VHH binders against tRNA dimethylallyltransferase (miaA). Designs and how they scored, part 28

Target 1, 307 residues: tRNA dimethylallyltransferase (miaA), of Elusimicrobium minutum (b2kdr9)
Amino acid sequence: MTIIIAGPTAGGKTDLALNLAKLIGGEVVSVDSRQVYKYLTVGTAKPEGEYKNGVYNVDGVNYHLVDFLDLDKTYNTGSFTADASNTAYNINKKGKTAIFAGGTGMYMQSYFGGMDVLPKADQALRAQLADIADKEGKQSLHKMLSEADPESAALIPSGNLHRVMRALEIFKLTGKKASELRTNGFADISQNNFMVYIEWDKEELNKRIEIRTQGMFGGMLKETQDMLAKGYTRNSPGLRSLGYAEVIDFIEGKKTKPEALERIVILTRQYAKRQRTWFARYKNMYKADGSALNAEQILAEYAAWKK
Below, E stands for the ipSAE of ESMFold2; O stands for the ipSAE of OpenDDE; V2 stands for 0.75 times the mean of E and O plus 0.25 times the DockQ between their complexes.

## First folded at step 7 (VHH; framework vhh_7z1x_3)

Design q7 (from p3 with V99I; at its last look DockQ between E and O 0.63; V2 from the best seeds 0.00; counts 0 for: pae O 5.0 > 2)
Fold by ESMFold2, look of step 7:
Structure q7 (fold): chain B 307 residues (1-307), chain A 121 residues (1-121)
Amino acid sequence: as target 1 above (307 residues)
Amino acid sequence: QVQLVETGGGLVQPGGSLRLSCTASGFTFSRYWMHWVRQAPGKGLEWLSAINKGGSSTSYADSVKGRFTISRDNAKNTLYLQMNSLQPDDTAVYFCAKIRGYSGYDLFDYWGQGTQVTVSS
């Protein structure tokens, strides 16, 4: 049993998820690429909680996949899919509903849609392919693609070196055609899962983002100073979370506080827009008014959906 | 129904003091972080101060540090802002705000109707 809550940053996903969990005795699984990191609570808007018996607990609800990863570690769709699978299994074993809540659409797609995990770019292989194109021409590389993956070759112009090289890279690294992976890897996850999307008027959300950022800055500053004192740097994966680079710029004198705040607000609004664009790809979501969320109504919709 | 009612505004001379109150109803007041914000004429909203659930942790905008003090009385469901050394730039409508959720700085959910503070000679 699974409920998916999606929406933009600062949109009320955590509150709705916790209210639903309390009503049905469920547990929450965070779908957020940045709340996984320890120490960074204010700037990631991590729900405040504490560990109880090895599980992060927020107001009496077990809240999974938050606050466990060191700042020097990376986290990606593969990591999320493995962790989510194990977490959902354990919640199900207790007879409880897993409530997935977050705004990282790629993570949701990876877990619920079976999205293929494409290999990371291999710079040495890309350099070798680029050398072939330099010596023998783009057509030679495209011919190589047509022999390895004819469906991709039919779709990719011979002059588009980037796409030709990427398709060849995938084949060389995985042994599988890019056409097979991409065709199999995306599905509208709202067709087979009850999925709630929290809608906001764009200007209302943008205003709330600005006020939120003003309030968060002091706490982000303290968190950042503490982490730098521990030896982490701007290149630590966790400190690349939205807003922290700008706080570091302020600490180093590269930006004034107003400049850092302005930049963080812009980046956060852009992220919220990207989230709206991503989730628009799912056509069967229950759309909830963010200004008037009603957990009981959403549960009634879930019950109807299950019939 | 969530309700936030601000009182205690008024006209005051530069250097004066006021104490604002915000009476809360329709939710469990002690469960939430509370904030003060203000809006000067023709300006956007400005965040001023936050206080955690129990009142043990507070934060302030640079513009009001040392002059304003946020506090709460969870038994009375009331949030306070003590404002000292008021200056003309403090003229604004002052609002208390409840956060939706369990982060102290996440979604600003509900606003009071506001109370006018005017600092004028």
Scores: ipSAE 0.378, ipTM 0.778, lowest interface PAE 3.5, mean pLDDT 87
Fold by OpenDDE, look of step 7:
Structure q7 (fold): chain B 307 residues (1-307), chain A 121 residues (1-121)
Amino acid sequence: as target 1 above (307 residues)
Amino acid sequence: QVQLVETGGGLVQPGGSLRLSCTASGFTFSRYWMHWVRQAPGKGLEWLSAINKGGSSTSYADSVKGRFTISRDNAKNTLYLQMNSLQPDDTAVYFCAKIRGYSGYDLFDYWGQGTQVTVSS
């Protein structure tokens, strides 16, 4: 048995997944490209937990594919797909339900939809692109992307250097547009899987994001300071996660706290919008009202779906 | 059922102090970060302060830092907000809030009816 819980950042996926897991004896598989990193908890909204017998556990629920990757390591769709496969297998072997919960659409698609194997990250190429960004500015890379893949450029803000670089990387390595790879052979995974999408009113979600960002800044600051103290840099893949660059700017005196907060809010809202757009392609999702999430209701819907 | 009940609000003069309380029920209070938020007339919700599960870590908005102090008594399932040096701009309905899920910095999903704080000469 597999259940998918998707939704925008700050949408309540984690809570729903955990509640569901508790009800049905399931385990959660995180579908989040940033929660994989160790130590980064607040900024990635990773649920608080602890490792028990080699498995991350959140309030009695095994929570997989989180808090395992060093900040200097990279993780991609291929890596996720492989790990998720193994994880799901093990969960099922135990007779438990695997609950996939997260907002990383590409990961979700890769695992459930058999997405064309995206090329692995090329560190050398990334370094080259990063160098271009440093020397010529982020806008230069975005322009490159616009020329190579206008659709991706339209979706990816120039300020999101990581995504810009990834899209360029895909193009340079495969000769194919990242946008094309996303669309070609798109399988609607909601046709064959019970997929829940947590839906929010746009304005309500934006408001929630703002409040959340205010509340988490202190924690992010501490996390960031700790990681910097350990020798990680703003270029460490883990610290390229949303919001940490702004926190670093604050630490370095480049931004005031209000400026950093404002920027994080903007970036988060943009990300949420992109998530919404991505998941809107799935036509058979059960849309759950974010303001009234209920695990029992989800189970009822699942039962109905399975019949 | 999760319940949060805020008390302690009232009318106070500028420079005065108030202590708000929030009594929690329907969940294991000691397992969650707790927050204070407020809503002023015509304004949106504003996050003010957070406290971790054990009370060893606190955070504050710049607007209240140095003036407000968050604390908790897990044995009593009670959250507190000591407000000193109150200003007219602090006039608002104050809410204690519980986060959704199992993260100290997740979104709020529960709050009480709130308690009115009015700072006026």
Scores: ipSAE 0.022, ipTM 0.448, lowest interface PAE 5.0, mean pLDDT 87
ESMFold2 (binder alone), look of step 7: mean pLDDT 82; pTM 0.829

Design q8 (from p3 with S30K S103T; at its last look DockQ between E and O 0.77; V2 from the best seeds 0.00; counts 0 for: pae E 4.2 > 2)
Fold by ESMFold2, look of step 7:
Structure q8 (fold): chain B 307 residues (1-307), chain A 121 residues (1-121)
Amino acid sequence: as target 1 above (307 residues)
Amino acid sequence: QVQLVETGGGLVQPGGSLRLSCTASGFTFKRYWMHWVRQAPGKGLEWLSAINKGGSSTSYADSVKGRFTISRDNAKNTLYLQMNSLQPDDTAVYFCAKVRGYTGYDLFDYWGQGTQVTVSS
């Protein structure tokens, strides 16, 4: 009783998911690392909705895992897996289909693929490691990694602070090198789940990203100004979402509006490319033509797949 | 089948005005955000304006704000763009666009053939 809708940003995932949910009486579970944040609606392309009975509702459809997290909070694959498990359980108890829709491939892989359990982030330890990097430099932290886990240090650039810190954190919390811990292989989640991938010609998608970004900028600007006025900063986890740093640069006079827009378009196209690369690893997806999405056709394919 | 037909383009002198219309068919017009975009010769697409389902909220690109007004008549399934104080830089093919689904800026879809606006002395 599960349908997975995947595809690139600006590709129509939300529309297809909502149309499917209406046809079968299903509910949508968002698989998007950015839409979890409150207040950031335009810049994350969060579907417009309102809370009804404690659940975000979009045009009569319950739409889960959007608009609930404060901008100062971090969200990761562990959080997603826990939230998705609880949400899917509740949807299935009602006899309804859960429609997972989004573009965050790591979240989908974690939930549907059953990745190895790694230790959760330890904020105090991460703060200590970050302080070392601030005072002694990233190279100092990488030297620590070289001593603890030389195989990881050989694969992780010294400039990639987050990966260096994560590998050190794993070692300090478990006593095992990150290089000795392995995911139980990449599971192709399309083998055992009905999964739709929305395909677009690259040039056509890039044009849509450009026009989308132009249209979004005014709203992104307003919501960014409002959040800065509330005391959030460029370092607040929610405001590190794609595009917001560039809007802040514009607000601070570091970029003109054309410069900010150009940069956001580039970053968004790069993100769409990473999404295409990620989802290409799944070999049993039903590939839907993004220029001609048809929810009834997708439903017919789902019915056939179940047999 | 969804169809969008733009009309009202033409030749106009600088400082002049035109009103573009976009007649929609094949979908429930009042349920969708509508947009205007344009493409000047040899240039990329430029977003101009958006209007929500009921017409109560509008937005504009800086290049047209104060000169262009988007509106809609849901009873007639028609989108409008009133263009005042036209300048040579406004010369372009103008398209209306439907956003597919329930977000204002997700999938821009169903471009019409466009209508040519030429601003020249």
Scores: ipSAE 0.342, ipTM 0.747, lowest interface PAE 4.2, mean pLDDT 87
Fold by OpenDDE, look of step 7:
Structure q8 (fold): chain B 307 residues (1-307), chain A 121 residues (1-121)
Amino acid sequence: as target 1 above (307 residues)
Amino acid sequence: QVQLVETGGGLVQPGGSLRLSCTASGFTFKRYWMHWVRQAPGKGLEWLSAINKGGSSTSYADSVKGRFTISRDNAKNTLYLQMNSLQPDDTAVYFCAKVRGYTGYDLFDYWGQGTQVTVSS
């Protein structure tokens, strides 16, 4: 038995997943490209937990594929798919339900829909692109992307260097547009899987994101300072997670706190929008009201779906 | 049903103090981070403070740091906000908010009715 929970960042996926897991004896598989990193908890909105017998546990529920990767390591769709497969297998072997919860659409698609094999990250190429960004500015890379893949460029802000670089990387390595790879052979995974999408009013979510960001900044700052003290840098893959660059800018005196906050809010809202757009492609999702999430209701819907 | 009831607001002179309380029911209080937020007239919501599940970790907005203190009594399902050295700019409706899930800074899923704090000479 598998249940998929999707939704925008901070939309309540984790809570719903945990509640469901508790009700049906399930375990959670995180579908989040940033929560995989160790130590980064506040900025990635990782659920608080602890490792027990080698498994991350959140309030009695095993929560997989979180807090295991060093900040200097990269994690990609292929990595996730492999890990998720193993994890799901183990969960099922125990007779438990695997609850996939997260907002990383590409990961979700790769695992459930068999996405075209995306090329692995090329560190040399990334270094080259990073160098271009450093020398010519982020806008230069975005321009490159716009020329190579206008659709991706339209969706990816120039300030999101990581995504810009990834899209360029895909294009340079495969000759194919990242946008094409995302759409080619698209399988609606909601047809064969019970998939819940946590829906929020756009304006309500935006307001909540603002408040959330205000609250989390202190924690992010501490996390970032700690990681920098350990020798990690702005270029560490883990610290390329949303918001940490702005925190680093603040630490370095390049941005004021209000400026950093504002930027993080903007980036978060943009990310939420992208998530919404991505998941809108799935036509058979159960739409759950984010303001009134109920695990029992979800189970009822699952039962109905399975009939 | 989740309920949050804020009390303790009122009129106070500049430099004065107030202690707000938030009584929680309908959920396992000790399992969740709790927050205080406020809304001043004509302004948006402002985050003020957060406290972790056990009360061992607290955070504050710069605007209230050193003046406000958040605390909680899990046995009483009550959240507190001690406000000292109040200023006219602190005039607002104050809300306690419950965080959804098991993260400290997730979206809030429940709010109280709020309590009015007015700082005026």
Scores: ipSAE 0.024, ipTM 0.550, lowest interface PAE 2.7, mean pLDDT 89
ESMFold2 (binder alone), look of step 7: mean pLDDT 84; pTM 0.858

## First folded at step 8 (VHH; framework vhh_7z1x_3)

Design s1 (from q3 with G101A; at its last look DockQ between E and O 0.73; V2 from the best seeds 0.00; counts 0 for: pae E 4.1 > 2)
Fold by ESMFold2, look of step 9:
Formats: C-alpha cells, structure tokens, sequence
Structure s1 (fold): chain B 307 residues (1-307), chain A 121 residues (1-121)
C-alpha cells in the first residue's frame, strides 16, 4: 500500500505527507536527494525531528531516508532504489501505508518505474529459496546471490532474506540481474500507483521561493560555516546541494549577500521549473491545488482510486 | 476560519519605537512557526523575522537584527514584534505569517491584512 506525493520545492509536500500519515497511521519515505544528508537542515528544508529507536521521527511520524548520510558520501538513484525497497517492505510488513513524498523525479522513476519491468513473484520459487535458507542458512543464499548478481549482493545485507530472495528470483526467472532490468526505459508510474501532484500558480510559487530564501539564508550560513569548520569543502557531495555553493561564495568574499540571495532564488526557481517539467510526463496523477491542500480530500481520492 | 489580525502600527518619528501585535484564531497557534514580513511602497515582500513553536529560537534578517525582537505568547495566541530605532526605510505594511510545514520555512501559508508603519517627521 503506497501513496506518492510529488510537487515543486517550497510547495507543501512535507505538510501533506505528514497529515496523511497521521490520518491513516502511515509512515513517510522521503524522495529527496539532499535531505539524506546530516547537518543540512535549514537549507534543505528538512522537517524538524529527532531519532527515536534509530528512526527519524517528525511529530510522531516515522520519516525515512532523511538525515543519515555523511556529507562526504554520494547518493544516487541506485542507492535510493535499494534503500526505498527495503524501507517500503518494512513499512508494509507492519501493515502500514508507505507515503513517498518528494521532488526528486529521477528517484521516483528509478524505484517505481523499475517495478513495472520486473517479473511477477513466483511463489513456488520463493518457497524453494526459503527452504534452502532454512536448511543451509541465510549466508548460503547470499553466496548464491553474490555469484548471480554481485552488484545486488554488495548492496543487500545477508540478513535481509526478503531482498536476497527477490534478487535471486528475478535472476532465475529472467536470466538477467535485477539492476539491469530496472535501467531500461521510461515508465509512467502514475498508471499503476496513486500519485498526487501539488500544483502551484508559477508566479505565486516564485514569490514564496523568494521569501523562503530570504528567511533561510541566515541558517544556511550558520550550517555552512559549521561544516567548513569541520573540514568539509565545497567539493563535499552534501555541500553541492542547491544554495550552499552560493553561501560559500559569500563567505569567501566572491559574492555580496544580495548577490548570493539573488542567485539562490534564480536557481531554486529553475529547479522548481525542472520539477514541473519532469512530473508533467506522468499522465494519471491526481492534481491538488497547492494553495488549498486538504489531506482528508486526498484520502478520499485514494479510496476512490483503489476501487 | 484562519485569521491573523495585526495591530500597533502608526506614525512614528525616526529613532522611535513601536510594538506590533498579531492575534491569531482559527488554528492551533502553538503548533506553528510564525514570521513577520513587510512590504514597502513599490517594493516586493521582505522577510524580517521568524520564531519557532515554543519561542525558544528566533531568527532575524540582517536589516533588523539588534533593532527588532520577535516573541510570542501561546496562551494568548499572540505574536509580537518590538521595533526599536526605527528609520524612514522601515516604512511599510507589516504582516504576520503562518507557516504550514513542520520545517518552519517550507510553505508560507497565510498572511494577515497588515498594519501600516510610517516613519517620518
């Protein structure tokens, strides 16, 4: 059970996702290439939360794939797809709905689009693999995976039986690696998934981006100064997040504060435009008015969609 | 329905002080970050200050740091802006704003009608 919330930066995705999660007892999975990074809270608009039992929690809601990665580490579609698969499985195993919320369209495409090209589950084959694990141990299955699909074996812990078995199942059914199948073609993920897109009048969103950027700058500056003091640089993957290079230029005297702010606003508006263009490729989204978001209405639309 | 009512504006001499109030109704005030923004004649909106849910963290634009103080009284559903050392450049309509999102900066959701502050002799 899955709900997908997409929309432009500064558009209200986090608020809607949290309200929906509270209404249905769901959990949120962040789809944002920059909120994965620790320390960068203000400039990435990361929801305020704290860790509870190893999971980032925002106002009583488990909020996954946020605030876990060091600034020196890279994160890409492959990383996201592996993490999202594991996270969604665990949420659904608890009987809860996974609410995917974010604006990184390539991540959504990689995860949800790849699901459309994968073979359906084969229960007889799964039973065979489970029996092997029972008789010979989970490490035996992981060894089999390492020989069949070493890329998947490197990303999947030997203790995660479900993921190991799924990757082996794909290989045995198709003769191809799971990762290889997921790299082909563009799929309209809105055809088989309930997907909400938060629409905004372009000029109204642009005004909000401008005010938001003004409000964020002080916090971005503090974060950036702290990270530079820790030894991170403009080349650290996390500090390549939108806006931080411009703050570094200000710190180094290469830009005045007004120049840095103007540049960040321009880049953010361009990012919002790229998000609109990307998500326009999905033809079956429920389009919600960003100025009048209503979680109860969205839930009613989800119920209707399932029928 | 959500209402934000700003009061306390008026005409003041350069160097003077004013205290603005914003009375909130129609939502649970204590659950939201609150902000002050202003709009000078012929200019765009300018963010001035923000305060978190409990009032423990406050944030200011450089143009007002040291002169303006944001505060809130959650028992009275009221947001305040103490403005000292006012100058003609502070002449504007002042609005309080509610932020919808849990991050404090994501979505500026609603503005009041504003209160006029005029700084001149």
Amino acid sequence: as target 1 above (307 residues)
Amino acid sequence: QVQLVETGGGLVQPGGSLRLSCTASGFTFSRYWMHWVRQAPGKGLEWLSGINKGGSSTYYADSVKGRFTISRDNAKNTLYLQMNSLQPDDTAVYFCAKVRAYSGYDLFDYWGQGTQVTVSS
Scores: ipSAE 0.316, ipTM 0.737, lowest interface PAE 4.1, mean pLDDT 87
Fold by OpenDDE, look of step 8:
Structure s1 (fold): chain B 307 residues (1-307), chain A 121 residues (1-121)
Amino acid sequence: as target 1 above (307 residues)
Amino acid sequence: QVQLVETGGGLVQPGGSLRLSCTASGFTFSRYWMHWVRQAPGKGLEWLSGINKGGSSTYYADSVKGRFTISRDNAKNTLYLQMNSLQPDDTAVYFCAKVRAYSGYDLFDYWGQGTQVTVSS
């Protein structure tokens, strides 16, 4: 079982995801290109947590793909897709629901893309395929795919277990190759996945972003100073995250605090707008009011969607 | 139901002090950052101060730094704002706000009704 929670930055995705996870016995997979970095918590709005037994934990919920990458390392869509695939597999293996929560549209698309042409998911078959992967390895499944649908196998890395399994599932269920079912258009991942979008009034969100930014600046400043003291620079991939350049400018005396704040607000608003535009492409999302988020309601909507 | 109730506002002379309180209910108070904001007549909302879950970290706007002190008592589900050296430009409605996320750096999801603070000679 998979649930997707999308929305703009500062929109409440994390809280909703956590509440939902607690309600249904799920784990959260972060879909955020910046929260992956260690130590950068305030500027990325990473939930407070701690590593327990090798997994980041937030209030009793395993929260994956956060706070694990060094600031000098790069992380891309391919990296995410591979990691997400492994993570989702492990979550499902435990019989738990994977809740994908985040605002990085490209990551969402990369992982879930191509699934829109697939028949309805067969849980029994997926379990069987997962078992094969577990016992014989990911390469075994990829080999199976290569035999059934060479074109799909060529396009899907063996490390993307979820996509490999789905392609096999399609073949096994329909006798048709996933590669033959692919359309030339943008794959709407909301067609075959329950996808929630947290919606805000534009003006209200913009006002709240301003206040939020004012509130988080002190924390960002401290984080930035600490990272600089450790030898990281403004060119470190992690510090290229939104807002940190402005903080560094402030530290260096290139910008005043008000100037830095104003710029961060502008950048944040622009990012939120881009997110809105990106996710608007998905036509079958459940629109949740950001001002009245309720995990139980989301679950009810999921139940309705699954029917 | 989440409820935030601000108290402690009133009329004070310049240079005076007030202590605002915000009583929270309907949620686990100790799990969330809390903030104070204000709105002066004819002006927009202004962030003043924030405090983390445990109260170990506090943050202030430049406009109130050195004069205002934020604190909390999680056992009493109460947020405080000690305001010293009040000035006429501090006249505003003061609100306590709850952060939505488990981090202290998300949008606010709940506000109180506010308490009026008037600084005048």
Scores: ipSAE 0.583, ipTM 0.832, lowest interface PAE 1.0, mean pLDDT 91
ESMFold2, look of step 8: ipSAE 0.315; ipTM 0.734
ESMFold2 (binder alone), look of step 8: mean pLDDT 83; pTM 0.848
ESMFold2 (binder alone), look of step 9: mean pLDDT 83; pTM 0.846
OpenDDE, look of step 9: ipSAE 0.498; ipTM 0.801

Design s2 (from q3 with S103Q; at its last look DockQ between E and O 0.77; V2 from the best seeds 0.00; counts 0 for: pae E 4.8 > 2)
Fold by ESMFold2, look of step 8:
Structure s2 (fold): chain B 307 residues (1-307), chain A 121 residues (1-121)
Amino acid sequence: as target 1 above (307 residues)
Amino acid sequence: QVQLVETGGGLVQPGGSLRLSCTASGFTFSRYWMHWVRQAPGKGLEWLSGINKGGSSTYYADSVKGRFTISRDNAKNTLYLQMNSLQPDDTAVYFCAKVRGYQGYDLFDYWGQGTQVTVSS
């Protein structure tokens, strides 16, 4: 018994998931690549909660796969799929519905549809790999690839920096070799799962993102300062979460506050657009009006879908 | 149906004070974070202040920090904004906003009709 809530950033996914869970006695499984990180609450829009009996609890609802990972650790589709599988099994074993809620389409696809989707380019990771190539040479990156994914290394010339970096990027982002992921189709996970997509008018959502980002900035700043004081850096995986690099630029004097804020708004709107594009691939979703979300109506749709 | 009704705006001289109220209906007020935003003529929306469910935590934009105080009375379903040391740049329509979500920033969901504040000599 599973319900999937998808939608863009700032679209109301968390609120809907919690309301649904309360109505049916379900539990929420977060599908968010950044809410897994400890300490980063405001900037990742992690719901406020506290641990009860070893599980994060939000307003009486068990909320899984949030707030457990140190900022120095990576989290990839393989880790998510394993964690989500165990979590969903335990929820269903208790006779409860697992409500998967989030906007990380790659994680949803990986868990519900298998590992057939290659990750998008990660600008920060590519910059890091480019720095290594600049300092140590292209052959050093190819050696790294040879150790991580020898099949890809045999096919990719060491002088082809971009192909070498792409294969390393895939390994870093997924925990799997590019050679293992190379040739699979895209499964429409809405075919066999009840999936709700929260729709928003594009311009209306963009306005809400701007106001939201203004409100979040102070808390993001405090969180970032605290993490830097603990010894984390802009290269710590958790601090590569959306917005934190821009806050660090502000702290370091590379950007004014208005410049950092404007950049975060732009990046957040771009992320919301990419989420809309990603989820448009799923053809059997129940589309809910974001301006008029109704958990009781969505449960009625779920009951009808099950017939 | 969610309703937010702002009152308390008006004309005030520079350096003056106003207290805005926002009366809420159609939802359980005490379960949600509330915020104030404003829109000056010809400008975009500006976030000013936010307050958590119980009123124990308050947050302010730099432009109003130290001059404005947000508060709420959950028994009366009312949100307040005390505005002191008003300047001409504070001239705007002021809106209260309900946020859908459990951290107070997930979705700025609903806006009131607004109340006009004009600061003029």
Scores: ipSAE 0.292, ipTM 0.728, lowest interface PAE 4.8, mean pLDDT 87
Fold by OpenDDE, look of step 8:
Structure s2 (fold): chain B 307 residues (1-307), chain A 121 residues (1-121)
Amino acid sequence: as target 1 above (307 residues)
Amino acid sequence: QVQLVETGGGLVQPGGSLRLSCTASGFTFSRYWMHWVRQAPGKGLEWLSGINKGGSSTYYADSVKGRFTISRDNAKNTLYLQMNSLQPDDTAVYFCAKVRGYQGYDLFDYWGQGTQVTVSS
């Protein structure tokens, strides 16, 4: 048994997931690209918990794929898919329900939509490709892509080196075209899975984001200072999370506190909008009112969905 | 049913002090962060202060830092806001707010009716 809870940042996904888990004896699998990082709690809105017997636990519920990755490490869709698969397997083996909760659309799609297991990033290969780009120019790399995967080349501008490299990497490692992996029509994962989307009024959510950000800033500042003191930098993958760059700017005197806050609010709102747009592609989601979330109601809807 | 009831507001002279209380019911008070916010006439909501579940961590807006103190008594399901050195610009309706989830900095899901604080000579 699998339940998916999706929604915008600060939408209440975590709370709903935890409440649901408590009702049905489930465990939560976080679908969030930022909550994976250690020590970053406030800025990522990670639920407070503790590791017990190797598993992060929140109020008696096992909460997976959070707070385990060093800030200097990268985490991608492939990594998530692999970890999620293992985690779900273990949860199911215990006879428990896996509740996937998060706002990272690409992660959700990758795991449930069967994106062919995209090969893990090969650092050596990337270095080689980067070297080619440096020596021969970005156009040369794009030409390589055009030869290997014309469809991807048509969609990816030559200036987007990261995407060009990734597409080439996929081809070189798997022999499959990235375009072929994409052209399998956007699989609507809500057709075969019970998927809940937490819906908010746009203006209400925006107002709440502003207040939330004001409250978060102090905690984010402390976290950032601590991480910087440990030797991490603004270029550390974990500190590239939303809001931390602005906090660092503040610390360095590049931004005032009001400026930093305003920017974080804007970025958060934009992210929420992107999330909404992403998840709107799924046509069979149960839309739950964010202002009146009820785990029992969700369970009832699930029962109805199974019939 | 979740209920938050703010009390302790009133009229005070500049430089005076007030202590606000918020009594919570309908949920496990000790499991949630609590916050104080206010709304002045013609202005939007302003976050003032937050406190973690156990009361060991407190946070303040710059506008009230050094003057206001947030605290809680989990045994009494009560949140407090000690306000010192009050100024006319502190005039507002004050609300206690419950955090939606287990995170300290989540959205608020419940508010009280508020208590009026007026600072005037």
Scores: ipSAE 0.199, ipTM 0.646, lowest interface PAE 2.2, mean pLDDT 90
ESMFold2 (binder alone), look of step 8: mean pLDDT 85; pTM 0.868

